# VH-VL binders against NAD kinase (nadK): the designs that were tried, part 27

Target 1, 268 residues: NAD kinase (nadK), of Syntrophomonas wolfei subsp. wolfei (q0aze0)
Amino acid sequence: MKIILVNNRFKENTEKKAQEIAGQLSALNVEVIIDNGLDEPYAGTVDFIMVLGGDGTMLRAARRYGQRAIPVLGVNMGTVGFLSNIEINELAEYLPLILREEYSLEARMMLEVAVFQQQSLLTRVFCLNELLLRSNSPRMLSFALEISGQKLEPYRGDGLIVSTTTGSTAYSLSAGGPIADPQLDAFIVTPVASHIINKRPLVVSPEREISLHLLEEREAIIGIDGQIKMDFGAENRVLIKRAPHPLLMVNLKAKPFFTSIDRSLQRQ

## First folded at step 4 (VH-VL)

Design s38 (from c23 with heavy chain S107G; framework fv_bermekimab)
Fold by ESMFold2-Fast, scan of step 4:
Structure s38 (fold): chain C 268 residues (1-268), chain A 123 residues (1-123), chain B 107 residues (1-107)
Amino acid sequence: as target 1 above (268 residues)
Amino acid sequence: QVQLVESGGGVVQPGRSLRLSCTASGFTFSSYGVHWVRQAPGKGLEWVAAISYDGSNKYYAESVKGRFTISRDNSKNILFLQMDSLRLEDTAVYYCAKDTLWFGESGYGMDVWGQGTLVTFSS
Amino acid sequence: DIQMTQSPSSVSASVGDRVTITCRASQGISSWLAWYQQKPGKAPKLLIYAASSLQSGVPSRFSGSGSGSDFTLTISSLQPEDFATYYCQQANSFPLTFGGGTKVEHK
């Protein structure tokens, strides 16, 4: 069995714990590849991905490996979040189930984001939570949104978020978007500080294609899962659609999504 | 306008405490990690502390561990630095700074900075 | 802790000159390096992130290169507004650390 252990070098205890877990797994004849985010993704075939950290570390793992249809387990390291399934102090209890492949999988849709300059593809990336278009100056943006070829009335404001249902509790929530059951597949389109009172979040079929471009020269950026940042100008266009494969998240115990979000809203 | 504004600096006596505040506007404060960075008069930049976007992870420079406490109030868009057991070598302009990575713990760098607030000591 | 050694400490230059500043990490930091510009009495301004990516709004005369432990900031044709102190900063691991700074001053 070969496992990728994804961790974050920026956390003092996370790298130490990753080494400890790697040693334990190696003693059980499991081959371990450590991915701390600094090098290119591991190119070889693996059987399982274990993510040690918070939601940010899981988002990186999803971007790097999510399209490979490999089980991914989020192990919380003291940060509470929506993407982990077990706590680090529970790992010893669940490790036998992991090694016997006795767990269920939850499929989470991902976005495929293609950025163009004129008619040339600049880049193609995948993400689990969202794409954000935002102004990179004090001036608000004027931009066009098209959904499956249908051109909407222009948007004016600070930006727009195109989110998965998994991303509904991330930046989309902060911008006034709805809380979505992550078991549903949908795009959530949430305006950021729109000047138009009737610009509401939209919930659309995951089979739709979403296109964005600026209507006037402005400094803007697109952000992907909060981990990739790209300049976006009037010559650019972004196309967003459902990624070919969902992220396969390991479920070892029932995660009470609705009670977790309810408690989180009391703190925010 | 995307902005960070520090307050709370002033003249203190050694061994006392001081609380710095940093108010954020023009961006989704709760989505970004934030930092405190200081600069002693005529010296270079020194990173002091950081807090993750949700407040669950806190990091400190060795020189301030056990004396300084970083915290945030996402409902009010405010970052705090509680400074206890202050020493003469803590004399500096203190800047708050926004991390570049969204929902990140420490990203590519710091893209938005406040104006700074001076902490100094009286005789 | 990762130590960041920046050189030179100062450089005297004239408008139109090519200026090169180097930064060395005591251990490998991949591409997790940023460059900042600071003018007297003002907060730092981010110029370059991820070792070589130009921050939006920063003139194209600024460029960054390097990976691992050796990094360079280049100003291809120095302008009057570029006389300032420049800092590198590693973002590979906590605690975050800055270089000692390079003052670009008039000849």
Scores: ipSAE 0.000, ipTM 0.404, lowest interface PAE 16.2, mean pLDDT 85

Design s39 (from c2 with light chain S52D; framework fv_bermekimab)
Fold by ESMFold2-Fast, scan of step 4:
Structure s39 (fold): chain C 268 residues (1-268), chain A 123 residues (1-123), chain B 107 residues (1-107)
Amino acid sequence: as target 1 above (268 residues)
Amino acid sequence: QVQLVESGGGVVQPGRSLRLSCTASGFTFSSYGVHWVRQAPGKGLEWVAAISYDGSNKYYAESVKGRFTISRDNSKNILFLQMDSLRLEDTAVYYCAKDTLWFGRSPYGMDVWGQGTLVTFSS
Amino acid sequence: DIQMTQSPSSVSASVGDRVTITCRASQGISSWLAWYQQKPGKAPKLLIYAADSLQSGVPSRFSGSGSGSDFTLTISSLQPEDFATYYCQQANSFPLTFGGGTKVEHK
């Protein structure tokens, strides 16, 4: 059995804890590869991915490994979040189940984002939460949104979010988007500070293709999961589709999504 | 204001190691892929290595693969090239250079270059 | 590796001349080609990217054309500051490769 242990070297005791866990797994004859985010993703075949950290670390792991159809377990290191399943102090209790593959998997859709300059592909990236198009200056954007070849009336405002259902509680929520059951597959399209009255969030089929381009030259950026940023100008186009494979999230214990989000909203 | 500055070059003995640094300023370093390109005295440009904006992808020319290691520290805005098992044919001015666009798998071109740092060998 | 062949290796020209430099890739690279200018003792400067797109701040007398395997850099009216060495570079796949260079010299 080979396991990738994903951590963030810059967060508190995460590196020391990763080494302790790696030692425990090695003692059980498990091969461990540590990914602290500084090097290339491990290219070899692995059986399981364990993510030590908060939601940000899980988003990075999903981007690096999510398309490989490998079970991914989020282990919380003390920061409250939505993408972890167990707490670090519970790991020893659940480790035998992990090693015996006695767990269920929850499939979470991912986005495939392709950015073009003119007719040339610049990059293709995958993400778990969302793509954000936003102005990088005080000026509002004027941009075109096309859904499966259907051109909508031009948008005017600070930007747009195209989110997975998992991402519905991230940036999309802050911009007025709906809370979505992460077990559903759908795109959520949420305007950011739209100047046009009554521009509402859209919930669309995951089989649709979404494209965006600027109608005027502006300073804009594309953001991916809040972690990747790229310049976006009038010569650029972005195409968003459902990724070929979902992220396979390990479910060792019930995490009550609706009660968790309800409690979170009561505090706001 | 957008600037790359190389350092770490010098006179070295064959078989030894040397580490080059490239310090970035005036732009968001963590958003761009960066390259090492070298030029032997009186010769043309030779691409050496590249690293993606987040360090997740590294690429090398065949002539240096297994001997050179590219890395970056986004918290300090520094690019590194660790050069091991140096050979006489590694004599060159080493430039660091930035991708034209934020994040990308294939750079469209390199729009910002440092002044270069010279690596030579003593007899 | 993709080999990039530039021709000519050098060209003698006078101010006001039209200068044409060609670059051939050993396999198809679509439009993934950049052109650079290098003056003696200086770092290279990007002129053209994506085969035909003029870099911001570069004079309009520079232009690029071509696709697939054959590419051309044209300087429509050579100026004194244009005497330099020019390089093409393919950006289609790693490892990236440069052409051998073309030196534009005084006649």
Scores: ipSAE 0.000, ipTM 0.379, lowest interface PAE 20.3, mean pLDDT 85

Design s4 (from b11 with heavy chain D99A T100G; framework fv_bermekimab)
Fold by ESMFold2-Fast, scan of step 4:
Structure s4 (fold): chain C 268 residues (1-268), chain A 123 residues (1-123), chain B 107 residues (1-107)
Amino acid sequence: as target 1 above (268 residues)
Amino acid sequence: QVQLVESGGGVVQPGRSLRLSCTASGFTFSSYGVHWVRQAPGKGLEWVAAISYDGSNKYYAESVKGRFTISRDNSKNILFLQMDSLRLEDTAVYYCAKAGLWFGESPYGMDVWGQGTLVTFSS
Amino acid sequence: DIQMTQSPSSVSASVGDRVTITCRASQGISSWLAWYQQKPGKAPKLLIYAASSLQSGVPSRFSGSGSGSDFTLTISSLQPEDFATYYCQQANSFPLTFGGGTKVEHK
């Protein structure tokens, strides 16, 4: 068995804990590849991905490995979040189930984001939560949104979020988007401080294709899962569609999504 | 649901012309580059031509350059291949295929293919 | 033109076998390589794009690796429905070019 152990080396004590766990797995004849975010993603085939950290580390793992159809387990390191399944103190208890492949998988849709300059592809990235288009100055944006060939009336405002259902509790929620069951496949399109009356969040089929471009020269950026930031100008265009593969999240322990989000919303 | 359907193939004589059509449904045709790929009986795949999503760029294999013309009608969701000065070497099943990347001609491979239309020659 | 060389041209295998097919580009193509499966009388089916990304609906026993000029398609445990011809295709530059194909046959 070969496992990728994903961690954030900049979190206190995380690198030491990753090395400790790698040593324990090696003693059980498991080959371990450590990905601390500094190197290119591991290029070889693996059987399992274990993510040590909070939701941010899981988002990075999903971007790097989510399209390989490999089971991904989130192991929480003390940070409250939605993407981990077990706590670090529970790992030893669940490890035999992992090694015997005795677990279920939950599929979580991902976005495929392609950014163009005119007709040239600049980059393609995958993400689990969302793409955010926002102004990088006090000036509002004017931009075009096209959904599966349908050109909507121009948007005027601070930006737009295109989110997965998993991302419904991230930036989309802060911008007024709905809370979605992460078992549902859908895009959630949420305006950010729209100046046009009645621009509301849209919930659209995951088979839809979404494109965005600026109608006027403005300083704007696009953000991917809150981790990647790219400049976006009038010569740029972004295409968003459902990624070919969902992230396969390991379920070793029932995690009640609705009671967890309800409790979070009632605090403050 | 998402599909491409070729038509227009048949039996021709050397030196004649033939126009192939490919009708798209179930996706936003005007947002994708599309390709023609052929396969001679018992042989491998050979890329023939491609056209960008807006029709502004056209690409051809050297073997067909000057004889074949690719075009599209985005209002009708139809791709065309006009084949002039046909040769025995053009005998093949012709497939149309959609690029997997919106606004791109070839990145991400070709994810949707038609069933093919046969072009062959009589004696 | 970028030339794509596949090896082997054919391989005899049994159900359950690990099958490896290689593809070499005559110049660097980064990760712009796709793999296709074709069954007799059928259109090709995209298996892998961008060298290592598995197409939606394709079984996880298929995997791709490599970058630059050398690429590999692996079938970890061959199933009866996997007996077919496989093609690589570079998407780095026009004209697009396919490998010669690898036929996976019954022993």
Scores: ipSAE 0.000, ipTM 0.369, lowest interface PAE 20.8, mean pLDDT 85

Design s41 (from c2 with heavy chain T28R; framework fv_bermekimab)
Fold by ESMFold2-Fast, scan of step 4:
Structure s41 (fold): chain C 268 residues (1-268), chain A 123 residues (1-123), chain B 107 residues (1-107)
Amino acid sequence: as target 1 above (268 residues)
Amino acid sequence: QVQLVESGGGVVQPGRSLRLSCTASGFRFSSYGVHWVRQAPGKGLEWVAAISYDGSNKYYAESVKGRFTISRDNSKNILFLQMDSLRLEDTAVYYCAKDTLWFGRSPYGMDVWGQGTLVTFSS
Amino acid sequence: DIQMTQSPSSVSASVGDRVTITCRASQGISSWLAWYQQKPGKAPKLLIYAASSLQSGVPSRFSGSGSGSDFTLTISSLQPEDFATYYCQQANSFPLTFGGGTKVEHK
């Protein structure tokens, strides 16, 4: 059994804990590869990915490894987020189940984002939560949105979010998008500060292709999962579709989504 | 220099066929949707047909549907319009035109036009 | 099909005049309208797309406005080279359709 242990080296406690866990796994005849995010993703065959940290670390792991159809377990250190399944102090209890492969998997759709400049591909990235197009200045954007070749009324405002259902509780929520069951596959298209008062979030089939381009030269950026930023101008175009493989999230412990989100909303 | 040049127009008898060509230069032809637009003598513009950048989607005006066939050869940078069962009402200057958006599947506008090729009929 | 109606069919104007041309769609086309200029014996030239987006190289005296079904092309201060025929064209859906044209003539 070979396991990738994903952690954040900028947190000393997390780095030390990762080394401790790696030692424990090695004692159980498990080969461990530590990924702290600085190097290229591990290219070899692995059986399991264990993510130590919060939702941000999980988003990075999903971008690096999500398309490989490998089970990914989120292990939180401190507080439980939406993407972690167990707490670090529960790991010892669940480790025998992990090693015997006695767990269920929950498939979470991902986005495939292709960014072009003129006719040339600049980059292709995969993400778990969302793509954000936003103005990088006080001036609002004017941009075209196509859904499977159908042009919508031009969007005028600060930007747009194209989200997975997993991302429905992330930036899309703060922009007024709906809360979606993560077990559904759909794109959620949420306007950011639109100047048209009747612009509503759209929920569309994950089989559709979404494209965005500016109608006026403006300073804009594309954000992916809140972690990657790229300049976006009138010479650019972005194409969004469902990624070929979903992220396979390990479920060792029942985590009721609806009661968790309900409690989160009550705090506000 | 971005350029489109039409050819193949001429005098034809009703019921016959003509094939128009449009040669592109100075831009990546395979990235753009292209159109045929005609204009009868002394009349306004009439859109005739369009083909997507990859050739997978073809669109026609109702007046030419079933008689005209649009096609393209991206390796040679050439757009074609095969005109069958020609009618007197098809008399016009035929322009080819490039859509403004690369890799577009929806039309936006036509920013580059050829000079046109005349199609007329003998009695 | 979406029908495009332009008015007026012709306008007599002098250099320096403000010229307004209108275009009406038979159904809603959002902002998906282009404006073209055509001089005798020449191919059309794109001026404006998406109702109000000025094409590169087109002078700022040309402007477009409108959405839904009613659209306007304005030339704020007519120049000698602006005497031509102007056409609107809907780009909302296939088949594409043009307006009948508006000829801007010398007074």
Scores: ipSAE 0.496, ipTM 0.771, lowest interface PAE 2.9, mean pLDDT 90

Design s42 (from c2 with heavy chain S30Y; framework fv_bermekimab)
Fold by ESMFold2-Fast, scan of step 4:
Structure s42 (fold): chain C 268 residues (1-268), chain A 123 residues (1-123), chain B 107 residues (1-107)
Amino acid sequence: as target 1 above (268 residues)
Amino acid sequence: QVQLVESGGGVVQPGRSLRLSCTASGFTFYSYGVHWVRQAPGKGLEWVAAISYDGSNKYYAESVKGRFTISRDNSKNILFLQMDSLRLEDTAVYYCAKDTLWFGRSPYGMDVWGQGTLVTFSS
Amino acid sequence: DIQMTQSPSSVSASVGDRVTITCRASQGISSWLAWYQQKPGKAPKLLIYAASSLQSGVPSRFSGSGSGSDFTLTISSLQPEDFATYYCQQANSFPLTFGGGTKVEHK
């Protein structure tokens, strides 16, 4: 068995804990690769990915490894989040189940985001939560949204979010989008401070292709999972599709989505 | 730099066929939807047909539907218009034109045009 | 099909004049309208798309406005090279349709 251990090296005590876990796994004849986020993703074949940290670390792991169809387990090491399944102090208890492959998998859709500068592909990235287009100045954006070749009325406002169902509880929620069952596959398209008063979030088929481009020269940014930011101008275009593979999340312990989100909302 | 060049026009007899070609250079042809637009002598512009960048979607004006066929060869950077059952009403200069947005499936405007090729009929 | 009606069919103007051309769609086309300039014996040239977006390289004296069904092209100060025929074209849906044209002529 070969396992990638994903951690955030700069978070207090996580590197030391990762080394402890790696030693324990090696003693059980498991080959361990540590990904602390500083180097290129591991290119070899692996059987399992263990993410040590919070939701942010899981989002990074999903971008790096989510398209490989490998089981990914979120192990919480502090602040409780939505993407972790077990706590670090429970790992010893569940480790035998992991090694015997006695767990269920939950498939979570991902976005494939292709950013162009005119005719040239600048980058292609995969993400678990969302793409955000937003103004980087006090001025409102004017931009075109196409859904599978259908051109909508131009959007005028601060921006737009294209989210997965997993991302429905992240930025899309803050912008007025619906809470979606993460086991459903759909794009959620949520306007950010639209000038058009009746512009509503859209829930569309994950088979749709979504594209965005600016209609006027403006300072704008695209954000991916709240972690990657890129300048976006009138010379740029973004294409969004369903990623070829979902993230396969390991479920060792019951984590009731609806009661968890309900409690989170009551605290705000 | 960016150029479209039409060819294949000429004098034709009613009921016959003609194939127009449009050769692209100076841009990534495979990235753009392209159009055929015609203009009868002394008249205005009339859109004829369009094809998506990947060739999967084809659109026609009602006046030519069933008689004209648009196609493209992205490996050779060529756009075609096969014109069957030609009528006197088809007399026009035929322009090919590129949509302004790359990888678009919806039209925005035509920013690069060829010089046009004349299709006319014998007496 | 969406019918595009331009007015006027011709306008007589002098260099320095402000020229306004209007275009009306038979149904709503949002902001999806383009404007073209055509000189005798030449191919059309794109001036404006999405009703108000100025094409790269087109002088700032050209501007477009409107949404829904009524649109205008304005030339703020007519130059000698601007005497030409102008066409609107809806880009809302296929089939694409052009207006009948407006000829801007010397007074």
Scores: ipSAE 0.493, ipTM 0.754, lowest interface PAE 2.5, mean pLDDT 90

Design s43 (from c2 with light chain I29V; framework fv_bermekimab)
Fold by ESMFold2-Fast, scan of step 4:
Structure s43 (fold): chain C 268 residues (1-268), chain A 123 residues (1-123), chain B 107 residues (1-107)
Amino acid sequence: as target 1 above (268 residues)
Amino acid sequence: QVQLVESGGGVVQPGRSLRLSCTASGFTFSSYGVHWVRQAPGKGLEWVAAISYDGSNKYYAESVKGRFTISRDNSKNILFLQMDSLRLEDTAVYYCAKDTLWFGRSPYGMDVWGQGTLVTFSS
Amino acid sequence: DIQMTQSPSSVSASVGDRVTITCRASQGVSSWLAWYQQKPGKAPKLLIYAASSLQSGVPSRFSGSGSGSDFTLTISSLQPEDFATYYCQQANSFPLTFGGGTKVEHK
């Protein structure tokens, strides 16, 4: 068995803990690759991905490895999040199940985001939560949204979020989007501080293609999962589709999604 | 330099066929929808036909539907207009034009135009 | 088919004048309306798309406004190079249709 341990180099003691876990796994005849985010993703064949950290570390792992159809387990190292399944102090209890492959998988849709500069493809990225288009100045944006070739009336405001169902509890929620069952596949399109009355969040088939571009020369950014930022100008266009493969999340312990989110919202 | 160049126009007899070509350079042709627009001598602009970036969708004006066929070869950066059963009222300068947006299914406007090629009829 | 009606068909103006051209669609075209400039013997040039968005390289004296079925193109201070014919074009649905044109002429 070969396992990738994904950790965050900027969190205290996570590197040391990753090395300790790697040592224990090696003693059990498991080959371990540590990914702290600094180098290119590991290119070889692996059987399992263990993410040591919070939701942010899971989002990075999903972008790097989510399209490879490899089981991914979130192990919480501190603050409770939505994307972790077990706590670090439970790992020893569940490790035999991991090694025997005695667990269930939940498929979570991902976005494929293609950003073009002028007439050429600039970059293609995958993400688990959302793409955010936003102004990076006090000026509001004027932009065009197309859904499978259907042109909507121009948007005017601070921006737009295109989210997965998993991302429905992230930035989309803060902007007024609905809470979605992550077992469903759908795009959630949520306006950010729209200046046009009655611009509502949309829930759209995952088979559709979404495109965005600016209608005026303005400074804007594209944000991916709140972790990647790219400049976006009038020469740019973004095309969003459902990614070819879902992220396969390991379920070792039952996590009731709706009661968990309900409790979280009451604490906010 | 972003450029479209039409060719294939000329003097034709009524009822005959003519094939126009438009060669693209300086941009990624396969990423854009492209159009044929004509203008009769002393008259205004008339949209004729369009083809999507991947060739999957084709659109025609009612006046040419069933007689004209639009096609493209993305490997050679060429747009074509096959004109069958030509009529005197088809006399015009024919322009090819590029859609403003890339990978879009619907046009927003046409930002790059060729110089035009004249189609006219012998007596 | 959506019919596009331009008014006026011609306008006589002097350098420095404000020129306004109107375009009316027979059906709602949302904001999917483009404006073009054409000089004699030359291909049209895109000025404005999506009703109010200025095309790159076009001088700021040109502006567009309107939505639904009523649209205007404004030239705030006419320059010598602006004497030309102007066309509106709806991009909302196929077949695409142009207005009849407005010729801006010297007084």
Scores: ipSAE 0.000, ipTM 0.503, lowest interface PAE 13.1, mean pLDDT 87

Design s5 (from b11 with heavy chain D99Y T100G; framework fv_bermekimab)
Fold by ESMFold2-Fast, scan of step 4:
Structure s5 (fold): chain C 268 residues (1-268), chain A 123 residues (1-123), chain B 107 residues (1-107)
Amino acid sequence: as target 1 above (268 residues)
Amino acid sequence: QVQLVESGGGVVQPGRSLRLSCTASGFTFSSYGVHWVRQAPGKGLEWVAAISYDGSNKYYAESVKGRFTISRDNSKNILFLQMDSLRLEDTAVYYCAKYGLWFGESPYGMDVWGQGTLVTFSS
Amino acid sequence: DIQMTQSPSSVSASVGDRVTITCRASQGISSWLAWYQQKPGKAPKLLIYAASSLQSGVPSRFSGSGSGSDFTLTISSLQPEDFATYYCQQANSFPLTFGGGTKVEHK
């Protein structure tokens, strides 16, 4: 068996804990690769991915490995979040189940984001939560949204979010988007501070292709999962579609999404 | 315009050295891993080498290990392949190629290719 | 190293024909497979990535399928510009490896 341990070396004690777990797994004849985010993703074949940290570490793991159809387990290190399944102090209890492949998998859709300059592809990235288009200055943006070849009336405002259902509780929620069951496949398109009164969040089929481009020269950025930023100008276009493969998340214990969200909302 | 342009190919004697260059334009070169792929006359594609976005990781095909060195200069948007101890079996058109990837993502496919530069041998 | 075996090595076809090319990996590569088209004297062009995703600008008559070890490229209705050599390539692990190629030629 070969396992990737994904951790954040900048978190206090996380590197030490990753080394301890790697030693325990090696003693059980498991080959361990540690990915602390400072290098390119491991390019070899692996059987399982264990993410040590909070939601941010899981988002990074999903971008790096989500398209490989490998089971990914989130192990919480004391951070608050929705993407971890077990706590670090429970790992020893569940490890035999992991090694015997006795767990269920939940498929979570991902976005494929392609950025162009004219007709030339500049980059392609996958993400679990969302793409954010926003102004990088006090000036509002004027931009065009096209859904499967259908050109909508121009948008004016601070930006737009294109989210997965998993991302419905992240930036899309803060911008007024709906809470979605993460087991559904859909794009959620949420305007950010739109100056047009009738621009509502849209829920659209994941088979649709979404494109965005600026109608005026402005300083703008696109953000991916709140972790990656790219400059975006009038010569750029972004294309968003459902990624070819979902992230396969490991479920070892019940973690009811709706009661967790309800509790979180009552405390706000 | 996104493009890769190879140069440095030519006619060489066995045992000699040659340096190939690949100049990138129209994309953020420093954000991508880049590859060298060769094709012998009338034969199929053979992957040769790759280098990570920052130059810290280098990968080689077994047939060229110890003889070829891949490097890059991100300030000049140039990829290099230093070829030492050249053999007749290294006769090929050499392509440089980028994967359609963002920094931190694994390669899925080579979406931008150069036109190729020919390396061949005199008697 | 992962060996990629393409079948057939060549196929004779006419415009309008359905052409199917297969590619087999010596071990599981999930969906980490790309398909390329190469015309004589030209660089390869990416057609399909992640086994089944169509590259932007590629005609919809091209499609890819498969996962694990067995993969297929299909051209639903062959056009004159499709006479070329096609290659599969695994991106699962280094060293990257290509199939031997399939030449689609005139009947």
Scores: ipSAE 0.000, ipTM 0.426, lowest interface PAE 12.3, mean pLDDT 85

